VHH binders against q09150. Designs and how they scored, part 4

Target 1, 302 residues: q09150
Amino acid sequence: MRKEYLVSHIEENAHQADIYSLNVVAGNLWSASGDSKIKKWSIGDAEHSLVEEIDTPHKLGVHHLATSLDENVVVSCGFGQDVYVWNPETNEFRDLGNNAQHPSECWSSCISPDGQTIAFTSVDGRIAVWDNPSDCKISELDTKGKFGLCIDYSPNGRFIVSGHQTGQLFLISTETGRLFHVLSGHTSPVRSVAFSPGSTLLAAAGDSKMITIYDVLSGDQVGQLRGHAAWIFAVAFNPVGDLLLSADVEGKIKIWDIDTMECISTQSETDGAIWAVAWYKNGFIVAGADKSIRWYRAAATE
Short names: E, the ipSAE of ESMFold2; O, the ipSAE of OpenDDE; V2, 0.75 times the mean of E and O plus 0.25 times the DockQ between their complexes.

## First folded at step 1 (VHH)

Design g03 (framework vhh_gocatamig_d2)
Fold by ESMFold2-Fast, scan of step 1:
Structure g03 (fold): chain B 302 residues (1-302), chain A 123 residues (1-123)
Amino acid sequence: as target 1 above (302 residues)
Amino acid sequence: EVQLVESGGGLVQPGGSLTLSCAASGSIFSINALAWYRQAPGKKRELVAGITSGGSTVYMDSVKGRFTISRDNAKNSVYLQMNSLRAEDTAVYYCAARSGSYFLTQESEYDYWGQGTLVTVSS
């Protein structure tokens, strides 16, 4: 039987431009936008109130946001390939350019589960891991010029995966700092990657309009989820790991059952591209080109 | 396949105005970041203005306040409104896009370029 999800709240004009990134952490939603602002929202049962509006030093807008689980470290990436590490308690933005080996051409980032390291992609294909306390480079993988579009840490902290413009995915062991697998299945840009909460599965999606599920340890493809008719910019596993959320640039939102590899829900209530998705306690959240944040709740099995 | 076709160039007097248009085919236009470049005789090609899929804009310093870039996704078009034109604005103007990119990128990474449209500012 199919699950149904219903819109529970729409925050219209949440930003003045497209919303590109959403993070749910510690009972809060963080949103980042082409308007160069980052906003923090408190997650309630029905009401979701704006807590903080932050003017960033990004002049061309913010397209990616990574937030540590304790909210003490935030990494923002802008369209100008500028990267800042920010402490929300002080609202001080540190340009990583103050470090002699900073990834000045950074595109995307993620923070380790323990908050101790930050991993970056770059337009020239480097994947760099930096120690947060000392700001020293721990490791670097050079993909030989393959633009890195997305990156994620496994929840157990053992792996990093990057998705590239070529369609390649690089799975890196954090213990050795070395390439573990090159994952196959895509020949067009990979826009979004996500580890399952158990760190055993990996989802990748992008311009191929399909989602490929990989087994992390073997590197084998274990499934393909087909049904989107447009580029997919966001995928996310739910906290229990039995569902995957995906959204495309035509505004289609799909929920997939990972055990059956079947689409169990499709929503089409948005007019325009969805750039970002996130799960929360009662359902999921999407944001994109219409400048709104849309909250969905699970209704019931039909 | 993406094709970019510029129009609207011509001869104008100093202080005059022109609107350049770039029409694209074969792409999901709202996804592309789009840029206008120009090349004057004997000079390197330079970025004039850019617009992301989200509507964020960038301008070179010498045109800021005089030029405005905009897009119309329903018409698959990007525009460059050029006001208070100067002799130094004389150049061939090109629109540029990267396949599958909604972000602005470096000149070398744009894979689609228009044929160029000549703008001459002289009396």
Scores: ipSAE 0.006, ipTM 0.315, lowest interface PAE 10.6, mean pLDDT 84

Design g04 (framework vhh_gocatamig_d2; at its last look DockQ between E and O 0.61; V2 from the best seeds 0.00; counts 0 for: pae E 14.4 > 2, unsure alone 63.6 < 65)
Fold by ESMFold2, look of step 2:
Structure g04 (fold): chain B 302 residues (1-302), chain A 122 residues (1-122)
Amino acid sequence: as target 1 above (302 residues)
Amino acid sequence: EVQLVESGGGLVQPGGSLTLSCAASGSIFSINALAWYRQAPGKKRELVAGITSGGSTVYMDSVKGRFTISRDNAKNSVYLQMNSLRAEDTAVYYCTAKLYQRWFSGSEYDYWGQGTLVTVSS
């Protein structure tokens, strides 16, 4: 059955520049923007009120944000290739770029669910895994210059996946610290990767305009989701893991049923690029080039 | 290899407006900074405006409030909207692309277009 989603709230001009990253954790939405601000919004009320506005040290804006499940560790990456780890309660920032073993030119990051491990991609193709409490590098994979555009940490803590400008994906076992699979299927930049909540599937999408679904343990492609007519910059599994949300640079939003591999909803509420998506309990959230945050809820099916 | 193609130049009266466009051909990284430089007769090239992939902008002082740089990452295009043009804006305008890590080191860019002439004259 097809499902319908309706806009339930729009926060117009939520930021003064494009919104590049959204994270839903601990009852809050975190947004990060080219205006160099990170903002926290309430999920639990109908107005989705602004809870906190944070002025970051990023001089050229923020494009990636990762938040631990308990909100105690936040990592932000900016267009200046600067990376900060910070404590949201004190709003104190630690400049990770000053550590001797930090990869040069970091681009994107992710964080383990418990906040203990941070992983980074870089322009020069290194993927580094970092122990947050000791502030030291645990491991590094050298992809030999393959610019890493996106990265995600599996919810079970066992895997990290990165997507690269070359179209390759590198799946790393956190248990061994070593490469587990190199995933094929994309020959164009991979802009977004996401693990399913059970950590058994992952999705990858980008400039190929398709979404590839992989079985994590085997590395096999188990589906391809086709239907976007433009580059895809954001994908996310819902908390149950039966639906995938995707959005493209022409403002199209699609919901996919993972069991059938079919598109069950298409929304087209904005003309601008959508850079970021997130699920929440009652629906999903998108943000992008129009500087607005749009909240959607599922409509009644009968 | 990256190829940059400018368009939109021409002859304009003082106080007029022009929009310059630059389309990227070939591979260009989304992290690249894009900029417009100009070179007037008898002068060295100078930065007019720059924009990062995240939308942060810089402008030379003499064009602030008159020129607006914008970028469409989906189309690999950069634009320069020039309003309230003056005779001293007469120059060949070049779009340029630079790897992000080189934005604040030196004035040399990695890739340059062929240029488009803007002439401000009665």
Scores: ipSAE 0.000, ipTM 0.243, lowest interface PAE 14.4, mean pLDDT 82
Fold by OpenDDE, look of step 2:
Structure g04 (fold): chain B 302 residues (1-302), chain A 122 residues (1-122)
Amino acid sequence: as target 1 above (302 residues)
Amino acid sequence: EVQLVESGGGLVQPGGSLTLSCAASGSIFSINALAWYRQAPGKKRELVAGITSGGSTVYMDSVKGRFTISRDNAKNSVYLQMNSLRAEDTAVYYCTAKLYQRWFSGSEYDYWGQGTLVTVSS
């Protein structure tokens, strides 16, 4: 089955530097960039107007952004290993980097569905789970120096998964705070991980140029998606869970049917690296090196 | 380990332009910032321009408005566009990289290229 997607909107120069993170929550798009700005964009209007802009204290840019479902909590990670927890409504923030209890080398973050838990990976290979807003550490796993490049929280709140430079994935149970699985399948850095909406599947991709699909409970590999010719920096399941979106550093965007494990669409409108992707409604959004936010929608069924 | 290889150096006349390139290889995923340094004969090595993975840039005052540093993460490369070159820009230009893992190591930069000579002369 092939599916056609069309560019519906391009926000050129959405940021002044590469856009590294996109999150769709509560009908809004959140973007974070190397320009040290976080922006909120409307999904509801055709123009996708800028709703909010946050000037962050990040000096070297923002590369990861996590947003709670209710948009009350935003966690930003910067290239300076600086981390902030934001209230986007009040613009109040906590500097976690300067908190003695927090590691100073956090890289990626994710937020639980209820917003009460924040998990971090670190450059030195720690996976730490913290209570929000108390900033009390709940649990920590030390991978012994394996740089954690990405992390995601399952929609059902039961699992956290992180991808690491070694290609390993660490799946942690939030119920026990313990390691649930060490997932194999990659031998090169994992740049992106994503749970399916039902929390039953997990997608992982990175420098291997391959996407691996895992069964969360069993830890088994259930599929491998091959087709990218370059490092994959972003993967995301659509809201239904039957499609997977991926993008690589050569600007190729692919849509995969999770049932058939086949690529059903490829977009290549840009030659710039795409660092981030997100689904919205019946379309998806990508951003990366060309500093634009590109909106796609599914073509009408003939 | 990270390897850095510079290219693009050469002889140019005053007022001319030159583009330096640096290709990074190895554990490139851990590279945070890339920068160009230069060292003129009898002078200390000095920062010319730097750029982070996020795109933040820094320039020495004497090259502001004339030099532009850019980075292509897809190509693992950093470039230095040098315009309006002056005699005082004559130097060996070095590409250097700072790693994320060594951000707080106390070293400003972790890896260096071999350098490329830029000569500005009539």
Scores: ipSAE 0.018, ipTM 0.424, lowest interface PAE 6.9, mean pLDDT 90
Fold by ESMFold2-Fast, scan of step 1:
Structure g04 (fold): chain B 302 residues (1-302), chain A 122 residues (1-122)
Amino acid sequence: as target 1 above (302 residues)
Amino acid sequence: EVQLVESGGGLVQPGGSLTLSCAASGSIFSINALAWYRQAPGKKRELVAGITSGGSTVYMDSVKGRFTISRDNAKNSVYLQMNSLRAEDTAVYYCTAKLYQRWFSGSEYDYWGQGTLVTVSS
């Protein structure tokens, strides 16, 4: 079965530089940009109006954003290797980079489903887990790997996965703080990882131009999705968990049926790289090098 | 892969001026930011000035009003115009490029130039 997606809204010049991160949570879209701004957009209106523009203390741009499900905790990572944790109600930014207990040079982060714990990748391959209320490091795993490019928490809170420059994936048990599986299948940088909403599957993609689907508990490869001709920087499961969205640096967007492992839609309307994707109630959103936010809606199902 | 080449350093008297230049080559994607850092003997490397692809600038407090950063996006070049130079500006100046799409063939952190020495002395 093919599903058709149509562009429903384009926010031209949504930022003044590339848009690197998108989060959909609590009825809002959050975007983070190389212009050092974070913006909040409405999902509920047809115009997808700007709700808030946030000036960040990041000096050289924001390339990663993690937002808790209740929107009370936001973590931002910047090109100056600066990391901030903040509450959107106060916009008071806490700098983690000046604490000796923090990871050396962070690249990416994720927040636990309950908002209490933050996990970080580092450029030297370490994975740190932080207790937000007490501002203390809970654990640190030295993977002996290289640059940690992406990280995600499972929706059930039981696992963290990190993807690395070498192609290695480390699946960590949050209960023990220890390595659960080292996942195989990639020998080039993994740029994006995502857990399925049921926490049973994991998708990983990057410079191999292939998406690998893993079973979380066994660590086994369940499938491979082939069709992209360029590096994949973003993958995301839809809220139901039956579809995967992927986008590459040539601006191609693909939708995959996870049950059949088949590509059911391809779009190629962007002028440059897509760095970020997110699902919302009516469809999906992409953003990247062209500085726009593009909203897509499902047109018909047959 | 991205390569950065710096020029324009040298010896100058207090109150004098210098222009540093840095050209990036080999990049197939937009550079998000270009920045100048400096490192004096026995000190940590510190951010002097930065400029984004959109033209937004940042400066360290001690150089505001004296230094001006500018960018030529067509040439992938960044310039640091340094006026009213002081003895404390003496350092090796490094150019760096900030990219989201990293090439893992030369550097795991940032793309850095070789450094250019600036000496402010009478």
Scores: ipSAE 0.598, ipTM 0.802, lowest interface PAE 1.5, mean pLDDT 87
ESMFold2 (binder alone), look of step 2: mean pLDDT 78; pTM 0.790

Design g05 (framework vhh_gocatamig_d2)
Fold by ESMFold2-Fast, scan of step 1:
Structure g05 (fold): chain B 302 residues (1-302), chain A 119 residues (1-119)
Amino acid sequence: as target 1 above (302 residues)
Amino acid sequence: EVQLVESGGGLVQPGGSLTLSCAASGSIFSINALAWYRQAPGKKRELVAGITSGGSTVYMDSVKGRFTISRDNAKNSVYLQMNSLRAEDTAVYYCAVDYRGFSLYPDYWGQGTLVTVSS
């Protein structure tokens, strides 16, 4: 008995440019776009409704968004390597690019599960962890000049993983601030990484068109998911951890069963690139180059 | 693998126009974003204009209303129409492929074409 996923809503022209990032937290969807706006959408009782539109100081657009579980902290990264940390209640943007201790030219970020630290990648390969709200650097790892494209915190807060332009993956212990594993399997850019909800597995994907699944503690490769014919920019485990969602630059969306390592569903409602995916209580949401946000709802099959 | 070949640069008087073109080797049907960057003497390289496969465009504030970017997927080409040129537009213009959207760190660069705006 598998659940099938069907398009339940399409929000056309959700932004005026490509949508690069989606976050689902606290019953809301957050979207970030090349139009330099961040929008908040309801997942709750008024599902799909626009709750708030936020004008950001990013002049070249917002390509990455990280939101704390309590929605009190948001980190936005722009194409100009500008990084802002802000509280949505005040909408006061704190510019981390002007802090002398901040690694310059940051690319991507993630917020710890408790909201107390923020981890950043940089174009020169440094991975830095910062205390929030003091903006003091806690630790830094130098990958010797390898561009960091993606980053994620494990749900248990014990690990950070970064994916790099060379295909390298660095797994960092948050307790020590030191490298735990260098993960192998990719020789081309890693565009997206995700921890499973139990913090035991890690997925990585990108220009190789395959998804590699790793065991976090051992660093061993435990599976490979093949089937995409184009670069993968987004992967995400569902909240239960039995499914992985992936999307590519040709608009293909795939759902994988992690126990069997099999593709159980393929969707294609757009021919444009999908840059971002997120799970929510009723299914999943995707967005990308066509400026639309698409909601997919789970439906039981006979 | 992508190779970019630029053309159309040259000397033009203030208020004049130029059209830059860039041809990509191989198919650009799967290329997500094509962009024009420029670098003036003594300054860092900056994004001028970009266009996605879906038709979304971005422009630097100082060129909005003066420059227009377009692409022709059948010809594997991207174009930058530059009108009302100013002395401050003098720079080497680079065609670039940017798979991450529009950034200051694109995946592939052309060799550059010089645009000089002077009387």
Scores: ipSAE 0.091, ipTM 0.513, lowest interface PAE 5.6, mean pLDDT 85

Design g06 (framework vhh_gocatamig_d2; at its last look DockQ between E and O 0.62; V2 from the best seeds 0.00; counts 0 for: pae O 3.1 > 2, unsure alone 61.6 < 65, SAP .787 > .668)
Fold by ESMFold2, look of step 2:
Structure g06 (fold): chain B 302 residues (1-302), chain A 121 residues (1-121)
Amino acid sequence: as target 1 above (302 residues)
Amino acid sequence: EVQLVESGGGLVQPGGSLTLSCAASGSIFSINALAWYRQAPGKKRELVAGITSGGSTVYMDSVKGRFTISRDNAKNSVYLQMNSLRAEDTAVYYCAAYSFLRESPYSYDYWGQGTLVTVSS
């Protein structure tokens, strides 16, 4: 069954630089950009109006953003090798890790659904887990120098997965703080990982131009999605978990049916890289090198 | 891979001016920011100024109002206009690039070879 998605709104030049990260939470879209700004956009109206523009202390732009489900905790990583944690209601930014943080070590971050735990990857291959209320590191996994490029927290709070420049994935139990599985299948950098909403599957994609699907508990690869002709920098499961969205550096967007492992839609509205994707109730959102946010809605069938 | 080539250094008297230039080549579509760093003898390398692809700038406090960073995206070049130079500005100046397409822990920053600026009476 093929589904059609159509552009419903374009916020042209939503930022003054590439948009690297999108997060949908609590009725808002959060966007993070190389212009050092984070912006919030309304999901609930057709114009998707700007709700807030946040001037961050990031010196050279923001490339990763994560928010807790209640929007009370935000973590962001920037090109200046800086990482900040803040509450959006106060906009009081603090350096992660006791003021002694080495900014060049953090690359990507994620946050637990309840906002209590933050995890991040590093260039030196450590995957650190931090207790947000006490602002201290509570565990870490040493991957022996494997640069961590992406990371995600499972919706059930039980797992963290990171993707690395070697192609390996490290799946960590949050209860023990210890390695649960090492997942293989990629031999090139992994640029994006995502858990399904039920936390039973995860997807990984990157420079191999393919997407691998894993069963979280067994660690088994249960599928491969092939069809992209360029590097894939973003994947996301829809809220039901039956569809996966992916986008590549040549502007191709694909929707995949997880039950059949088939591509059911391909869109191309731009030739520039798409760095970030997200789902919302009525469809999906993409952003990237053209500095614009493109909102897609599912079309009526027949 | 990104290559960076600096130029424009030299000897100048206090109060003088220099313009540093850096040309970037290679996989440049992924570069979000370009920056100038400097390193004086016996000191650590420090950020002097940075500019994003969107034109936002940052400066270290001691150079604000005296130095101006600019970027020509069509030429993939970054410039540092250095005015009212002081003896403490003497250093090797390095161009650096920051990229979202980074894939190696050993080269997360791209650096040029450096250009020497000497401010001396």
Scores: ipSAE 0.584, ipTM 0.801, lowest interface PAE 1.6, mean pLDDT 86
Fold by ESMFold2-Fast, scan of step 1:
Structure g06 (fold): chain B 302 residues (1-302), chain A 121 residues (1-121)
Amino acid sequence: as target 1 above (302 residues)
Amino acid sequence: EVQLVESGGGLVQPGGSLTLSCAASGSIFSINALAWYRQAPGKKRELVAGITSGGSTVYMDSVKGRFTISRDNAKNSVYLQMNSLRAEDTAVYYCAAYSFLRESPYSYDYWGQGTLVTVSS
């Protein structure tokens, strides 16, 4: 059934610059901004409270954040050649590479479901997997210069997918550390990728203004979602896996039914770029160029 | 497409002051940070100072306390005020932009043509 979503809360001036990344884990929202700060917010029914404001060692802004499911590991990527891994309980920041060669410039990261490994994309096209406890590189795939813009771990931990500036997607088996599929369908930058909660589907979107849904095991295209008129920077499956959320640089937000491949909701309350989205218990959250965090709630049923 | 134009370079005596300016034009809406780099003959390009759209700043150790970076968002410009100049500050100074819509494999997204600063008697 078609759902209506309404703005339930707006946190004006949540940061002093664009908000580039949002993560929802364990009842908390994490936001990362071009102001070089990371903020943690508690998620309530109507009240959403700032819990912690973290001054990061990033000097030129934070554009990417990944959080482990238990919140013990956070990875942040900044503008320039800086990437940090840290524990929020101690706020101890460390670089990768303590016992390895100088790491390449990283752009995006994701943490395995068990928190044991971290995967990174780089501007030179390398995809590296690091063992978090031992701080050593487990595996690396060299895409031969294809700038990696986004990356995700499957919830079952068996796969990593990366999206690239060329439009290529690389699906990597975590068991072998090797390429499983090269996914086709895009010829322009892929800005966002997401695995479904069941690890069976994968969504990819970017400058093509189209969302492509793939079957993970076969690598086949299952569907295409058309309707955005601007570059898509964020896609996310809801926790149930029956809906996909997408947002573009002109401020359009769309909710898609994955079974029917139809758009069931469109929101346009802002005309600024939306860089990041996340689902939460009662709806979804968006953030971007207007420096605000906006909470949307599903309309109540009887 | 972003274009960066530096100005303000020149010859200055040791201990003197100089202000560099950089104006950004084109698709500037995605620029998060602006920075000054310098390159002396035979050396690698190095970060001198940077400023985010939120006003956070960074400086290399050898210029901290002598140089000040500032930004004018209304003019899409960044400035580097250089005081107590030393012979070691002689270099070509480059303006660089960091953008979320990054297209470059370099450490920064865009850079200008450079402006020469010579500190000598």
Scores: ipSAE 0.664, ipTM 0.818, lowest interface PAE 1.2, mean pLDDT 87
Fold by OpenDDE, look of step 2:
Structure g06 (fold): chain B 302 residues (1-302), chain A 121 residues (1-121)
Amino acid sequence: as target 1 above (302 residues)
Amino acid sequence: EVQLVESGGGLVQPGGSLTLSCAASGSIFSINALAWYRQAPGKKRELVAGITSGGSTVYMDSVKGRFTISRDNAKNSVYLQMNSLRAEDTAVYYCAAYSFLRESPYSYDYWGQGTLVTVSS
């Protein structure tokens, strides 16, 4: 079944550089950019007005952003190999990169739903889980040099998954702190991973131009979504979990039906790379190289 | 793969000016940020200036107002204009590139060979 989406709003020049991360939390859109700014946008109004602009201490841009559900904890990773944990209310940035207790070369991060646990991937292939705010290391998995490009925390808080340059996914149980699965299916870098809302499925995509859907508990591949012609940099499940959003470096956006494993929509309004996507309500948001934030809404169903 | 080649280093007197150039080749389209680093003898390599894909710049405090980093995409080059040079600016200057699209996209994985800048009377 085809589904139509319409551009509902475009925030041109939302940032001064590429936008690399989008997070929808508590009715707000968070965007992070190569301009070292993080911005908060309203979801509730049609204009999606700018709520807050945060001047971060990142020197050369921000490429990953994770926010707790209550927005009390934000983790940001920058191109300078700098990592900060901070409170959006106070904008007090805690420098983790220069903390001797934390490994250097952290690249991506995710935060538990309750904000009490932060997980990191590193360039040298470590997956580290830390307690927040005590900064006590809970666990660490060393993949031995497999660069961790992306990481996500399951909504139920039970799992952490990271994608790596080798195409491997490492699924970690937060209950045991141990490796739960090593998921195969890709042989090229995985750029994005995302749990379904129910934490039952996992999507992974990257340079293979394919999206693989996994059953979290069994580790089985339950589907492969083919159709992108370029590297996929972002995937996300919708709030219901029946649709998957993906975007690639050629600016193609695809919506997939998880039940049928079919592409039900393709958007191509931009030729610029899309680095980040997020769902909101029945629509979705994309951003990337053209420095704009593009909002889409589902057309009325017939 | 990205190749970086620095040029423009040399001997200058205090108060003098120098422009460093870095020519990038290869998969230049994947470069998100360019930066200049420097390493003085016995010191750690430090970020001098950086420029993001969007043109945002950052400078170390000691060079603010004196150094200017710029990027010419048409020439696939990054420059560091250094004015009012001081003895403490003496170092090997390195060009660095960060590529988002490579297998290891999130670091300054590409470095030039370096160019020596000596500020001395």
Scores: ipSAE 0.068, ipTM 0.556, lowest interface PAE 3.1, mean pLDDT 90
ESMFold2 (binder alone), look of step 2: mean pLDDT 77; pTM 0.772

Design g07 (framework vhh_gocatamig_d2)
Fold by ESMFold2-Fast, scan of step 1:
Structure g07 (fold): chain B 302 residues (1-302), chain A 122 residues (1-122)
Amino acid sequence: as target 1 above (302 residues)
Amino acid sequence: EVQLVESGGGLVQPGGSLTLSCAASGFTFSSYALAWYRQAPGKKRELVAGIYSGGSTVYMDSVKGRFTISRDNAKNSVYLQMNSLRAEDTAVYYCARETYSQRLFGDYFDYWGQGTLVTVSS
């Protein structure tokens, strides 16, 4: 289970500002930056080239990006609390702020596995689920003013989880549109959440510097991963679901074995904050304050 | 343990320049965004300029082209270079550390400094 990961490629100056979001879908890497650009990169063994550079209408930078599995829907959230839905085939940006029923002051978003719905957090704590084709609200949960920092759909599409400034986590059933569990293992901001590929586990991390693993159906805390010395902004399960990747604002990258709940690797080649991580077929990718995108590849281990 | 100490304020004539400095201690400076806010008598506090951990910047519309924010991670300091000063720039200027690494707007900054007074008058 233990794998060694080595830097295989560094794209220096991939953006002109901090890189805040990374998504790997359909063999491509998508990056979003404080420079107000979204870039698409090829994923390959020999070369990782820029495929497309997209100028967004965000004037204050893009801090979050969600991409559908088929790449037909992209949702971008900016520091101006502006949110756009974009179709890469047409290069048309739809401003969701033009619809009075859309949540104002959105922060983060995620797209359902089937690509049909988008879930949003807001600075006032609302969690809204919208039908993308009809542009209609399906459901809304009011957390009574608790800033929503992160959000994710389970891979099976049955659940949405949001992480909040207060440390609260809200697990919502997509079937009923109702709250399933309130998870409160954190008392400080939750910056990143991730479902396991089997949709059975949930990881949450942030300013507590601890990663908490929950069982989705029971809502029980099943593990805590300790070792980071700084705020954690990114966590991600690998495609197999046996490893978790985490990264902090001091540039530390850790890989955890989920079966043993032990740290099996620590990398420290970056001096600045890491804001985003993503797994790909050969390893993982990180990006952050140093404006570079770094690819790590799995190597044989004893 | 977290401390922010502002300096560089003073009296200047319209059209003049000032450089404000903020010295930080007690945290990993390079990991945080820093901002300059100002508050004039009888007015609400407002964001003047912000700088992200990676060096990207944001400015209030009325100061774009006149003010420049910068940071020196080796010195744990952030600076505000103010050019072409106007009477409307008269305010107490505060240095703030971001409490949310992804947001530079609103009330999500920690304030530890006393502020530094900038007066623009003849």
Scores: ipSAE 0.012, ipTM 0.291, lowest interface PAE 8.8, mean pLDDT 84

